# Designs tried in a protein design chat: VH-VL binders against q6nml5. Part 11

Target 1, 200 residues: q6nml5
Amino acid sequence: MFSEVEMARDVAICAKHLNGQSPHQPILCRLLQDLIHEKACREHGFYLGITALKSIGNNKNNNIDNENNHQAKILTFPVSFTCRTFLPARGDILQGTVKKVLWNGAFIRSGPLRYAYLSLLKMPHYHYVHSPLSEDEKPHFQKDDLSKIAVGVVVRFQVLAVRFKERPHKRRNDYYVLATLEGNGSFGPISLTGSDEPYM

## First folded at step 4 (VH-VL)

Design a09 (framework fv_dusigitumab)
Fold by ESMFold2-Fast, scan of step 4:
Structure a09 (fold): chain C 200 residues (1-200), chain A 124 residues (1-124), chain B 111 residues (1-111)
Amino acid sequence: as target 1 above (200 residues)
Amino acid sequence: QVQLVQSGAEVKKPGASVKVSCKASGYTFTNYEINWVRQATGQGLEWMGWMNPDSGYTGYAQKFQGRVTMTRNTSISTAYMELSSLRSEDTAVYYCARGIDYEYWSEGYYFDYWGQGTTVTVSS
Amino acid sequence: QSVLTQPPSVSAAPGQKVTISCSGSSSNIGNEYVSWYQQLPGTAPKLLIYDNNKRPSGIPDRFSGSKSGTSATLGITGLQTGDEADYYCGTWDSSLSAVYVFGGGTKLTVL
């Protein structure tokens, strides 16, 4: 689900960025870059965008190598803000583009969600096609009615399970989702384009 | 065949800016991060930052924050790195390198393809 | 900014085995996968090892990598004259702003 959540972060920024007309714009820009790098958190899901600035506290002084006159002083600001987030949840209906096909399933991208795995066990009536009919065809899944799940196809699916993946050493997190086409005739390939793009 | 082709050598005066280009081919440009790494004469490799060609968002090493800007033009599959307020210490070979695959689950961070390098000389 | 420690140079005869060490800390090698890059004189670096011990397509199996704690090692067996190059380890560092860091480089000379 989509939510708007209040959160706080310490933002590290080069002092040179603060000499612009708006002193808080560089801080918000750096905060946004930090959130995009981190990608997601366990409590709130994917960060989609900053919707409001609540407060900026006082600087904490960080010193960098003084022997290099090229390097600028790094300043750290505690920032409270409101962020629009997307937390995938069991039962959600999502749309995304197939990015990778394996013999036993496919990976789908849906907006910020890169890893929605659709198992062949969750594609009723589909069969893996390992030998393309032509040199131009790649491996794909196909139903008897010739409906196809292949790289580039947009698929509507339901979320079966959600797993949070931490990489704290990279300060980068992600979500892994198990998808299904079971239970609804509207699930599967669709004709809409650009539907996996989130925007505000 | 994956290829990153960089612009030619530049000679600049102190205080000027330089903009280096990196044209990608052989893959979907927006699927992979572009990183910039420099190497001063006789010195080691120094990471400068990353740029996401899909979103346009960037992250820079602290040393270069305030002087470097990384951008792209998706219509021509080209990444750019602009370094301002040049000093003699910025004399180096600048490389672009392909980073993480945004479309595939990968565990480690590494640079699988590199541009040929662009020599930037800063002298009066 | 963190720098990974490598020996500045190593040397051996053709056919011998060499190892190149890379020492870091808990904020880099201790928490992250290590990569190795080969730079022949006058050329761009080339990926030699990724994810601690994996080889890209086209890299012969005489090149190997390993990691233990906060240190990584590149091994080269059956040393050839064409292996004369600078070798760099690299990894992500999770300190402060999260940056990619390289070792200082090791010059390999084939005697």
Scores: ipSAE 0.000, ipTM 0.464, lowest interface PAE 12.4, mean pLDDT 82

Design a10 (framework fv_dusigitumab)
Fold by ESMFold2-Fast, scan of step 4:
Structure a10 (fold): chain C 200 residues (1-200), chain A 124 residues (1-124), chain B 111 residues (1-111)
Amino acid sequence: as target 1 above (200 residues)
Amino acid sequence: QVQLVQSGAEVKKPGASVKVSCKASGYTFTNYDINWVRQATGQGLEWMGWMNPDSGYTYYAQKFQGRVTMTRNTSISTAYMELSSLRSEDTAVYYCARGIDYEYDSSGYYFDYWGQGTTVTVSS
Amino acid sequence: QSVLTQPPSVSAAPGQKVTISCSGSSSNIGNEYVSWYQQLPGTAPKLLIYDNNKRPSGIPDRFSGSKSGTSATLGITGLQTGDEADYYCGTWDSSLSDVYVFGGGTKLTVL
């Protein structure tokens, strides 16, 4: 689920990085860096981009009580802005590229979502193919019709479960989802070009 | 081959600043955090902070806030750590290290490759 | 002094087994994955164990890690003279303004 949402953040910046004539530019750059680092929030999902600046308020922070505080002064500015976000939700239909294959499932990346796990238990009619003697073929999942789920393959899937992962020690968040191919014949590997080996 | 190559040894006077470089090769520079860790002679490892080379975002240990600055130049895959207002107790070997943070087959935070170290001596 | 407590030194004979402990709290080892680093004299640290018990490519099976509660342990079997080094545990700590912390280090001597 994509949304455009209004949000506010306090942006901390060292006074020495503020240009006298254009203070807004360094503050906006720091805000963007902070959002890219934080990656996601629980309420709105992944941050995709700042779409508008609404306001930059006055410094809300005081100097630290230190004899050298003028050298290490940190200023905090409240910033109000609009942001495009993506919040994965149960039932969403997503498309992504397989990045890692394990014996019991695969990890798919869909845009900013890096941890979409598709369990073999949720891949009807697929079985794991280990290549112990072949140097040309890598491990993958395959159906009787020879269609396969392997690293690099694009898969259409449905979100079965969503978990927000908060890592406050790094001031960084993420989303983990469980994917499924059950319930719809359109789920599974897709061809974005529609070629389907039309010519031999 | 992944490598982190640091700049050479520095000798500084108290009150001066030092800027150490760390040139990365063998991987996509913007995909992994660069951490800075120091070690005084005969002492243990002390984490200073980390920098995200893609966004430029930095996070510093409280002890170093206000006098450390971590930056990068993505066009030459190089990270920098500048420490100002140097004191004799800042005499140490300074290391850069690549941070791994939640990959498909790992869940913790750890340093898989380290630079060779840069000796910084502060003396009056 | 150190947030993570390690014995300052351990000693064992070639071919024997040694264990190095690393004790912390709920704000670090209790909530986070632990890594171990080996530092040979005059060199940079090298990753030895990550995610409590995983070995990176090139690290032999005689090195192992484990974690229980707020403590972690590094095990080394079949000791060799080339294992003489300082060993550091490391993890994230939420109680100290979200910093990465290292143990005080353990000097391993192969007698």
Scores: ipSAE 0.050, ipTM 0.646, lowest interface PAE 5.6, mean pLDDT 85

Design a11 (framework fv_dusigitumab)
Fold by ESMFold2-Fast, scan of step 4:
Structure a11 (fold): chain C 200 residues (1-200), chain A 124 residues (1-124), chain B 111 residues (1-111)
Amino acid sequence: as target 1 above (200 residues)
Amino acid sequence: QVQLVQSGAEVKKPGASVKVSCKASGYTFTNYDINWVRQATGQGLEWMGWMNPDSGYTDYAQKFQGRVTMTRNTSISTAYMELSSLRSEDTAVYYCARGIDYEYWSSGYYFDYWGQGTTVTVSS
Amino acid sequence: QSVLTQPPSVSAAPGQKVTISCSGSSSNIGNEYVSWYQQLPGTAPKLLIYDNNKRPSGIPDRFSGSKSGTSATLGITGLQTGDEADYYCGTWDSSLSAVYVFGGGTKLTVL
């Protein structure tokens, strides 16, 4: 599910990078970098982009002494903004491109979601093909009707479970999803090309 | 084949700056973090910081904050680490290394490929 | 000094087994996966073990890793002269403002 949400962040930026009359562009750039690095939060999912800047407050001036007898001046600005987000949820129907095939399942990327795992146990009527008939053929999953789930194939699937992954250092977050093709005949490969690049 | 190729050795005077390059090949440059690690002569490995080549986001170890700058040029798949106000204590071999995060369903963070190293000597 | 503690050196004869310990705290090894890196004389470090006990392609099974509580161990069996190197453990540490930390290194000498 896509949403637009209002949020606030304190943006830390080195004073030397401001070197000008308007701090807004460097601060917005740093905020965007911070969000891309963090990638996602538990409440709102993946950060897709800043849709509106509401306010930039006055700086909180920090002076940092490093152990090598140097001072760095770090300025901190409170920023209020609107952000477009994507939060995967159980029951969601998503489309994504297969990026990796293992003997027991496949990993699918759907926009910013890089880890959607589709287990062979959740692919009704598919079987793994490890020894390709052709030397040019890669490992894949195949159904009796010759439908294939292989690297590059776009698959329509349902979200079975969602896990939020927060690294202990708390600078990078991610979501991973368990996918299923069970319950609906429309799930499975929807394009044999799989050549389209994701835009999210 | 994944490779990280670093620039050649540098000799600098105290107070100067040095900029080390790390050219990546064999993978999509913007998909993996670049870390910088140094090793003073006869000493252990010391992490300096990392850079996300997609966003340009950086985070530095506090010891180097204010003196180090990590950047990239995505058109040539090259990462840079610039260290200013050089001291004799900065004499070391500097490595770039590719960071892997979440390779499997549950995986830790580690460095799978390393550059060959760039020797920086600070002397007068 | 180093946040992760390793013995400075270890030695053994060819064909023997050695273990190298890496001791940390709850803010690093206790909550994070551990990696091990091998540095042959005059070369860059090479990934030897990741995710506590996994080997990259090309690393022989005589190298193994384990983790218990706040400590990790690298095991090398069937020791060969080509194993003579410095070995470093590494992991993230949340208490030191989220930095990657290495152990002090262990010099393995094959006698």
Scores: ipSAE 0.014, ipTM 0.554, lowest interface PAE 7.2, mean pLDDT 84

Design a12 (framework fv_dusigitumab)
Fold by ESMFold2-Fast, scan of step 4:
Structure a12 (fold): chain C 200 residues (1-200), chain A 124 residues (1-124), chain B 111 residues (1-111)
Amino acid sequence: as target 1 above (200 residues)
Amino acid sequence: QVQLVQSGAEVKKPGASVKVSCKASGYTFTDYDINWVRQATGQGLEWMGWMNPDSGYTEYAQKFQGRVTMTRNTSISTAYMELSSLRSEDTAVYYCARGIDYEYDSSGYYFDYWGQGTTVTVSS
Amino acid sequence: QSVLTQPPSVSAAPGQKVTISCSGSSSNIGNEYVNWYQQLPGTAPKLLIYDNNKRPSGIPDRFSGSKSGTSATLGITGLQTGDEADYYCGTWDSSLSAVYVFGGGTKLTVL
């Protein structure tokens, strides 16, 4: 679910990139860059945007990190801000666009969530269709009523499980979600003609 | 068809800087990291750093910290690597490579597509 | 010099099998997936094996990878003259603060 939360982050920035009259803009730009790169945190989910800057504290250090570049002075500022976030949770009902079809399931993208996996085992009454002799037909899943789950189709699904994926060496995180169409007749394709924009 | 096409060979004098480009096509440019790797004549591969084209975030190998800058222009799907204060030891072929980090059926990090390489010669 | 150790060269006859080792430590191979890259003379490297033992589309099953402890191995069966190349292992190293490292490379000669 969507939330607006208060957070704090230490923002590291080279002193030469600061404007002495107003250091706020470069610090905010670096903070935004860091959040986009990090993508998500365990506690609050995906970062969607900074909604307010609350405070910028005093520099925590003035040490030079690289002795081969004595002009490189790194400053670290504690920043308090509010951020709109999206944390997927078990039981959530989401909508997203199919981005990849495998023989045993499909990956759906719902807003910032790139990896919502819908297993064929969780698609009641669907079967995999693979026609290698037909250039017009791409691999997809199909039901008796000819409704299909194929790349570009928008699907409504329920979250069964959520996994936080941490890559510390790349300073990047993500979420992996297991999806299901079981339990509700409204789950499944929303439109027979897929759209480019998912909606939650 | 995924392709990374790099700029042409450069000849520079010691103390100059060089900026190599890497134009991506066949995929969504902002979805994958761009890494830079160099190779001196007859020597092995040396990783220089990586850049996230979505955010512009970069991480550089310590050896190049302070001399290398990696940037991108998302409107033309092009990554850049600029190396300053050039020395004769920087004479090498420079490669850009696409980084895969947890993608559908993979769990590790690897380079699936590489540019053709850009030869940089530093001589007086 | 390389953090990952490979033999500088290996040789075998056409049709034979060779193995190329890659030795590291707990900060790299011991905790990370290992990849292998093939570099034919005068060309850019090409991904040969990823995630220890997986082959990209188009790589024949003559090429295989394995990992045990802090070492990885690239196996090539049914050697062909077109396999003459430099082979590099590669992985992340946590002790060097988020650095990707390559082995020193192994030149394969088909006699």
Scores: ipSAE 0.307, ipTM 0.725, lowest interface PAE 3.8, mean pLDDT 86

Design a13 (framework fv_dusigitumab)
Fold by ESMFold2-Fast, scan of step 4:
Structure a13 (fold): chain C 200 residues (1-200), chain A 124 residues (1-124), chain B 111 residues (1-111)
Amino acid sequence: as target 1 above (200 residues)
Amino acid sequence: QVQLVQSGAEVKKPGASVKVSCKASGYTFTNYDINWVRQATGQGLEWMGWMNPDSGYTGYAQKFQGRVTMTRNTSISTAYMELSSLRSEDTAVYYCARGIDYEYWSSGYYFDYWGQGTTVTVSS
Amino acid sequence: QSVLTQPPSVSAAPGQKVTISCSGSSSNIGYDYVSWYQQLPGTAPKLLIYDNNKRPSGIPDRFSGSKSGTSATLGITGLQTGDEADYYCGTWDSSLSAVYVFGGGTKLTVL
């Protein structure tokens, strides 16, 4: 689900980037860069955007010496702000574009969610189509009514399972989702333009 | 198909700066980190840092913090590594390498493709 | 200063099996996946093993990897003269400075 949440982060910035400038502008810029890099958190999901700046506190740290016999002053500011987030959850109904087709399933991108996997086991009545006689035809999944799931096709699906992927050493996170078309007649392709797009 | 092609050898004086380039082809440049690794003659591999070509965000090894800058130009799919205040100990072959960062098919971080290397010699 | 320890050299005859060890700590090998890189003389390193024990396409099954606790091992069976190279293990170190670390390297000589 989408939410607007209050959160706090410590923003580290080199003092030379504050020289002759308003401290709020470069601190906000660094905060935005940090959130884009982090991508997501376990508590709130994907960061979609900063909606309000609540406060910037005073510097928490003193001078930090850099390697190679250089000196630089690094300042750390506590920042409180509101952020729009998207946390995928079991039962969510999402729309996304097919980005990759394998013989046993497809990967769908839905907004910031890049890893939504739709298994063939969760596509009732679909069959994998691979034509060795036609080098020009791309692999896809097809139903008896000729509905296709192929690269570029927009699919409406339900979230079956969610996994948070943490990379603490890089302070970068992501989400993996297992998708399903089961249980609702409205799930499946809502656009059949996939055959016109280059295969990834 | 995937290639990383680096700029040619450089000879610099102590105190100068060097900027090495790494041109990527055969994949979407913004989808994978570019890492820089150096190797002094007869020595082992030393990781310098990573750069995300989509965001421009970087992480540097502490030893190089303050001397190294890693950037990119997405319009020409080229990564750059600039090292300043050069010393004789910086004489090495510098490699760029594509980082796979916990992708769907992989549980760890590793370098799947490497540039051919750029020799940097620091001499007076 | 190398945080991952490898033997500096190893040697064996053609057709034999050789193993190269890589020892670290709980903050690196004990925490994250290990990769192995082969460097032939005068060339750039090449990925040989990733995720502890997986081979990229084109790497023969003579090469294998394993991990136990804070140590990793590269195994090479059916040793060939073309396997003469330097071998490096690598992984992330989860310490405060968050760096990728390589082992010191092992020179493999085929007798």
Scores: ipSAE 0.014, ipTM 0.543, lowest interface PAE 7.5, mean pLDDT 84

Design a14 (framework fv_dusigitumab)
Fold by ESMFold2-Fast, scan of step 4:
Formats: C-alpha cells, structure tokens, sequence
Structure a14 (fold): chain C 200 residues (1-200), chain A 124 residues (1-124), chain B 111 residues (1-111)
C-alpha cells in the first residue's frame, strides 16, 4: 500500500559540491539521488517521492578546517523528511502492464514494482497460446471468452507473496511478488487494447 | 534484441581526454546498470566502474578515481565514459556491459550483454 | 594485476573434459557469487555462467560452474574446436571498496 512516512537519512556529500552559505539545495539533491538509487527499503517499500523537508542538521563529521585544506572532505548531514512510499503486501490488489510472457507465466510491472510474476497455475481457465504467425503474432494466455493476457495488456491482480531483495554492495533494493487471478471475477485484463495505466 | 552499440575507434595524444558512448536498445535503459571494462592488448579484463542510468549514481575503481566520469542521457538511451589525462598505458579496448542484480531468479551481480568494444589508442 | 588467480592456459583434445580454476579469498569468492565469461578471438566477452552455476539461455549444458570455499571452477565437457577462447571468472570484492574483479584469464586451446 501507499503511505506517507517520516524518515531520516544521513546524506554524505563532498565539500566541493556545497554552495558556500547555502548547502540545502545540494543536500536535498543528494538525498533524492540516494533514494532513487536505493529504490526501496524493507520497512516502507519503494520510495516514490519526497513530500516535505523537515530539517537538515549539522555536519556529523566536520572534517573541513577553517583553513584551506588541499584534500577533498566528505561531510555527513542528518536529514528528516516525509516520503511517499509503496509497500507491496499479501492481499493487495494492484494493476499493472504485462511486460514479458513465458509459456508458464507472465511478468507484470505495476508502477515501481517491476517483478510481479503471474503463474499460469494462478490464471484460472486460461491456456497458453503459441501463435507467432497469427494476427496477434505473439504468444499469450487466453480464456474461452477470448480475453487475453499478452505483452502490453493491463491486468488487475492480487498479491499472493512478497520477497524483499537486497544488494548491499550497491545500496540497491527491490521487491518481487507472486500474483494471482484466483478468487475474484474482477481480476484479469481490464483493457483489451493493451493501454498502459497512468503512473501511480 | 538487447543491443549495446559503442562509438568508433579513437586516437588521442597523451594528456587528452576521450569520451566513449554506448547506445542501448531492446530494453528499458533505466532498469539496468551500465558497467565499463577495459582490456589492453594481450591482457585481461579490468573493471572501471558502474553507472546507474536511473539515478546517475556511479562507483569507480580506485585506480581510475579522479580521471574517469560515467554519465548518461536517458532521452537517447546512451551511456558515456570519459577518461581524462590519457597515458600510453590507457591504450585498450573499452567495453560497456549491462549489469544484472535484481532479476527474479538471480542472486549475484553479472554482465549479461556487452558492447562490441571501442579501441582507444594513446600515442604521441 | 588480478585479484583472482586462474591458470594462464589449458589444452585438451576434442571430446575431452577440461576444468578451469579461479582462486580468490574470503572477501570475494568466499562470500560472493561468481560469473564466467567467454571471449572468442577478436570479440567482446559473452556471459557463460552466473550465480556460481546457472546458465543463461543459449548456453549448452556441457558448460557448468561450481564454487567451494574461496575457489570456483568452470567445467567444459565434450570439448569442441569452437570452444577455443579466453575464459574469465568475475565477482565482487568487498576489501577493495566494493569493486568487481576479474581473474587473469585462461586461454583454452583445442588440440
């Protein structure tokens, strides 16, 4: 689910990137880059945007002498802010666009969530159709009512399971989810034209 | 389908800078890191750094810190690696490579697609 | 300079099996996943193995990888003339400010 949460981060910035008397802009820019790079955290999910800056504290390291130092210095500032986040959770109902079709399932992208896997085992009444020479010219999944799950189609699905993946060497995280169409007649394709949803 | 196409060969004098480009196609450019790896004639592969095309974040090998800059232009799905203060020992083939670290069934970091390479010759 | 040690060359006849070793330390192979890359003469490297022992699509199962402690091994069975190439192992190294490192490379000659 979407949330607006208060959080704090230490922002490390090289002294040469500070704008003399006014460090706020470069610190905020660095914070934004850090969040975009990290993508997500375990507690709050994907970072969607900074909604308010609450405070920027004093430099924790203060390694710059008043005298001119010929070395580059790294300064660390504690920043408090509010951030809009998206945390996928079991039971969530999401909408996303099919990005890849395999014979046994499909990968769906929903906003910042790139890896929502919908197994054919969780598509009741759908069958894999391999039709490279037909009018659609691509493999897809289809029901008797001719509704299709194919690349470009927007699908409403429910989150069945969630996995958080860390990459500590790169300070990057992601979420992987298992999707299902079971249990509700409203799950499945919501557009036969394959139109993408607006960014949430 | 996935392709990384690099700019053509360069001949530079010592002290000059070179900027190599790597144009990505067949996937969403901002979803994967671009790494740069070089190889001197008859020698092995040497990793130079990574650049995240979404954030612009970079990490460089210590040997190149201060001389290398990795950037991108997302509107044309192109990554750049600029190496300054060129020396004769910088003569090498420079490769860009796509870094994978968050696919559904993978746990490690690896390079699944590579550019064709750009030969950079530094001579006086 | 390479942090990971590979034999500079190996050779065998067609149809035979070869193994290429890659030795590191606890800061790299000992606690990170290993990849292997094949470089045919005059070409860019190609991913052969990732995550210690997984093959990307299009790589035949006669290529295999394994890892034990601080060493990794690439195995090639049913050796073919088209396998003549340089082979490199690669992984992260946490002791060097979190850099990616390659082995020195092994030239495989099919006799």
Amino acid sequence: as target 1 above (200 residues)
Amino acid sequence: QVQLVQSGAEVKKPGASVKVSCKASGYTFTNYDINWVRQATGQGLEWMGWMNPDSGYTGYAQKFQGRVTMTRNTSISTAYMELSSLRSEDTAVYYCARGIDYEYDSSGYYFDYWGQGTTVTVSS
Amino acid sequence: QSVLTQPPSVSAAPGQKVTISCSGSSSNIGNEYVSWYQQLPGTAPKLLIYDNNKRPSGIPDRFSGSKSGTSATLGITGLQTGDEADYYCGTWDSSLDEVYVFGGGTKLTVL
Scores: ipSAE 0.049, ipTM 0.607, lowest interface PAE 5.5, mean pLDDT 85

Design a15 (framework fv_dusigitumab)
Fold by ESMFold2-Fast, scan of step 4:
Parts: structure tokens; sequence; C-alpha cells
Structure a15 (fold): chain C 200 residues (1-200), chain A 124 residues (1-124), chain B 111 residues (1-111)
């Protein structure tokens, strides 16, 4: 689920990085860097981009990193903005590229979501193939019709479970998803040619 | 082979600053945090902070906040830790260590590779 | 004081088993994974155990870890003279200050 949501953040910026003209640009750039670093929040999912800047408030003067060093002075600005977000939810149908294959499952990347795990238990009719006879053939999963789930393959899957993972020491968050191919039979490997819709 | 190689020993006077370097090799520098840990003579390990080499963002232990600065130069895969307003109590071996964060759904944070250490002596 | 409590020393004979405890609280060991580090005299620490009970490549199975509640334990079987070292537990403290904490260290002497 994509959304556009209004958010407020306190943006900390070193005084030396302000150009003195009071343009919004340095503060907006710092805000963008903060969101890219944080990556996601529990309430709204992954940050995809700032869609509008609504307001920048006055500096909170008491946020000083080193009171005896003017160059290292930190200024904090309250910023209101709108942000496009992506929050994975149980039942969502997503597409992603297989990035890692293990004997018991695969990890799929879908946009900002790096950790969508597709268990072999959730791949009906697939079996693991180690490829013992060829160095240029990678391990993969294969169905009787010879369709493959291998590194580089794009897979359409359904979200079975979602977990938000926060890392406060890094001020960085992420989402982990359990994926499944069980269901209506439209899930599995797909082929894309430019903008072509494979199931159209 | 993963290696972290630190700069040589330093002798400083009280009130001075010291800047220790940690050069990484054998992996993608921007994929792992660099942490700094110190150890005074005959004492235990004390965590100082982390630095994310991709973003440049840092987190410092409260005890060092305002005196420590952790930076990096991604073009040469090198991390830096600068400690200012040195005191005799800052005499220690300073280590850099690579931080491993979440690999999967359920994993912790730990240090898998350590630098050899840099001895910093603060004396009058 | 160290946030994580370890015995300051432990000793045993070659071939015996030794255990080193590490006691914390709900904000660290109770909620986070524990790692163990070995520091031989004059050297940098080396990772022995991560994620409570996992061994890195190259660490022999004589070294094991476990966690129960707010305490963790490092076990060493088949003790060798080369195991004489300081051992540290470490974990993330998820309190508001968000810091990595080490135990005070345990000096292992092989008699």
Amino acid sequence: as target 1 above (200 residues)
Amino acid sequence: QVQLVQSGAEVKKPGASVKVSCKASGYTFTNYDINWVRQATGQGLEWMGWMNPDSGYTGYAQKFQGRVTMTRNTSISTAYMELSSLRSEDTAVYYCARGIDYEYWDSGYYFDYWGQGTTVTVSS
Amino acid sequence: QSVLTQPPSVSAAPGQKVTISCSGSSSNIGNEYVSWYQQLPGTAPKLLIYDNNKRPSGIPDRFSGSKSGTSATLGITGLQTGDEADYYCGTWDSSLSAVYVFGGGTKLTVL
C-alpha cells in the first residue's frame, strides 16, 4: 500500500552548513538525508520521497552540541512536509527480483523492501536444484514445467506476514516480509519486456 | 580476507586531540558499521560509538558525547576517530571493529573483525 | 560499574570444562542477542560466539554459548593452555541511550 502522508520532523543541521540567506534548501537536503537513513517508520512504512514542503519553523536555540565551539553549533528546525510511503501489509501482491537462493527458500527484493523471504514450503510444486554439474548454473528452485525461481528472476508473490524491525543504535528501521506463492495460481516467475504486462 | 589496519601509537599532552585511523579491506566498506572500543591498561572493554560509512551518521556513548567525532573517507575505505580535550584517563588502546547488524529476520549486533589497536598515551 | 556482571576470574585444569557467566537485565540480555569475545594477552579481541549460541567459521565446537532470561553463559570444554585469556560478553542495551555494553571481563587461568 502506497500512501501520501503528512509528517513532522525536527531537523538538526550544523550552523556552518547554512548559507546565511535562510533558503530552505540545506534544511530540506538534511531532512531527505535523515529519511533515507531512517528508511522506514512503523506507522507509514518505507519513505519513498518528499512530495511537498509545508513549513519550516524557527530554530530551537537550546540544541547545542558544543557550547564553546560556534563552528560545531547544531541548529534544530521543526519541519512539516508530505511524504510518499510504502507500507507492506498481509495480503499485498508484490513483484520483486530474487537476490539470494538458499536450499530452503529465497530472498526477494521489491523496491525498498530487501527482505521478502519465500520459503520452499510456500512454493507449491517447486523443488530445490543444486546444479552439481555446471559452474555457470546457479542453485535454484524448479517446477515440473521447468519454470525456475533463481537469482535474477522476477517473481509475483503475496505477503503472508510483516515484521517491523527497528535498530535504535543506527537510527535505522526496516521491514521483513514472509512471502507465499500459495493461492489463486497467478503467483510465481514472470517475464517483463519493457513495460509489457505479462498477465495481460 | 577482511582486515582492519589502524594507525600507529600516539603520545599526547593533556588538552590535545588525537585522531586514529582504521583502513578497511577485503569487503565493501559502506556495507558495515565501524565501531570504536577502548581499553585502559588492565581494564575492560568500553564501547565509544558507531559510524555508518554509507550515510556518515554516528551514535556516541554519552560519556564521550561532545569530545568524540567519528568520520570516514569512502574513497580510501578509511574510518577515523578523533578524541579531543584529552585527559590522563584517556590513556588506552583504541580499537576499531566491524559491526554486523541484522542479516535475517532474527539476528543481533556484534563485532566480527577487529583492528590491531592503537595505543594512545596522555602524559604531562 | 559494568552493566553486565561477570566473575573476575575462573580457573580449571587442562582437559576440564569451565563456564563463564554474564548477568544483565531486561534492557540488554533479556531483549537482545549476546556475543562473546576472547582476548589473548597483548592482542585485539576475537569473536567467539554471536547470536547467543552461534560460532563463526574457524571457532572450534569446544566453545559454546547459551542464554536464559537475563543471563548468558560461555562454556569451554577440553580446556587447553592456549585458552588462557580474558573473556568478555557483549550485547546491545536497548535503553534510551542505545549503547553496546561489555561485561567486566573474566580472566581464565589454565592450571
Scores: ipSAE 0.012, ipTM 0.507, lowest interface PAE 8.3, mean pLDDT 83

Design a16 (framework fv_dusigitumab)
Fold by ESMFold2-Fast, scan of step 4:
Structure a16 (fold): chain C 200 residues (1-200), chain A 125 residues (1-125), chain B 111 residues (1-111)
Amino acid sequence: as target 1 above (200 residues)
Amino acid sequence: QVQLVQSGAEVKKPGASVKVSCKASGYTFTNYDINWVRQATGQGLEWMGWMNPDSGYTGYAQKFQGRVTMTRNTSISTAYMELSSLRSEDTAVYYCARGIDYEYGWDSGYYFDYWGQGTTVTVSS
Amino acid sequence: QSVLTQPPSVSAAPGQKVTISCSGSSSNIGNEYVSWYQQLPGTAPKLLIYDNNKRPSGIPDRFSGSKSGTSATLGITGLQTGDEADYYCGTWDSSLSAVYVFGGGTKLTVL
């Protein structure tokens, strides 16, 4: 699930962006940008944050050949650091908020995991409710009077399957998870969402 | 209601730079890439690049590498595309478009679900 | 010239069916999902089809998409005068490292 792991990355940065008095800060900033963009890796899951900088090695003296007389020197630094990560795995028990309801299932967001899909086939005794005659009612899944899965509801579920998706041409990765409510009476909705003020 | 609203038309001299803005509303700005696509009069669509508003990372088409810069200001949900060393052949309508990558589902391609209205840039001497 | 090949124009009468082809290679259509965009005269492009064959909300079901190998097809049934527009296919090209490519466009004329 959650881990703190040591990893290494080569950080490429233009020489003119370095602060000679404090070169570590620009390199760390670039590393953070690289990790946010990459989002996740297969080995460790989602990158949640850099927890410690271990070392910055010497630059590798990379240069850009300038056809248009635009001089740029790219320096590459090996950086060793610790990073808090989140790797979804089969059997994990997660909590997340329902963000999208379709007729055949719901998508749940759990921290950095945007796509945890809970199929109606994996919601024992639930059925889809869509009332076009009632403008007040949102589409949802219902089991009994107290058990509704709707946008904004927090659901506890188990990971049934995990798919790592990579887009190397964008240097961007993600995870998809298939969720299930089968096998445990504690799985299912655990809260209702009223008005919230997350940015106040 | 998702909207992308672009800045107004620009007239520039050859060699100048132009900076086009694209203000997003109706969604969480940092969750989706902004792409830039241009179209010269009577011509087809030409992709210029993508910008990730969360990380600030960009990818540019080789044709524009070295002349284009894509940035954002997350506090005002606005993306920018700056094109330098303008030539008459840069005369075009410039569009911003929201990129969907990993829409809801096990697998999904990359596509542009909402487009700005376009900004006409005319380069003339 | 575009890396994705479309016919420059197609025409049909109202009520007929028309198909627009988009031909690529293994590095683009063969490996990636295809989208289609409709551009009415004087307007921004509009998403018509995504993920080969899916329609966004508000797009009528007379528009359809399909993909076979390195080619994609946009189908329009029950052709209407309001369908007169330029149509573009689009997809990623993995051989060019993070480049989105559009077809050259097809002008649909309703006769």
Scores: ipSAE 0.016, ipTM 0.578, lowest interface PAE 5.9, mean pLDDT 84

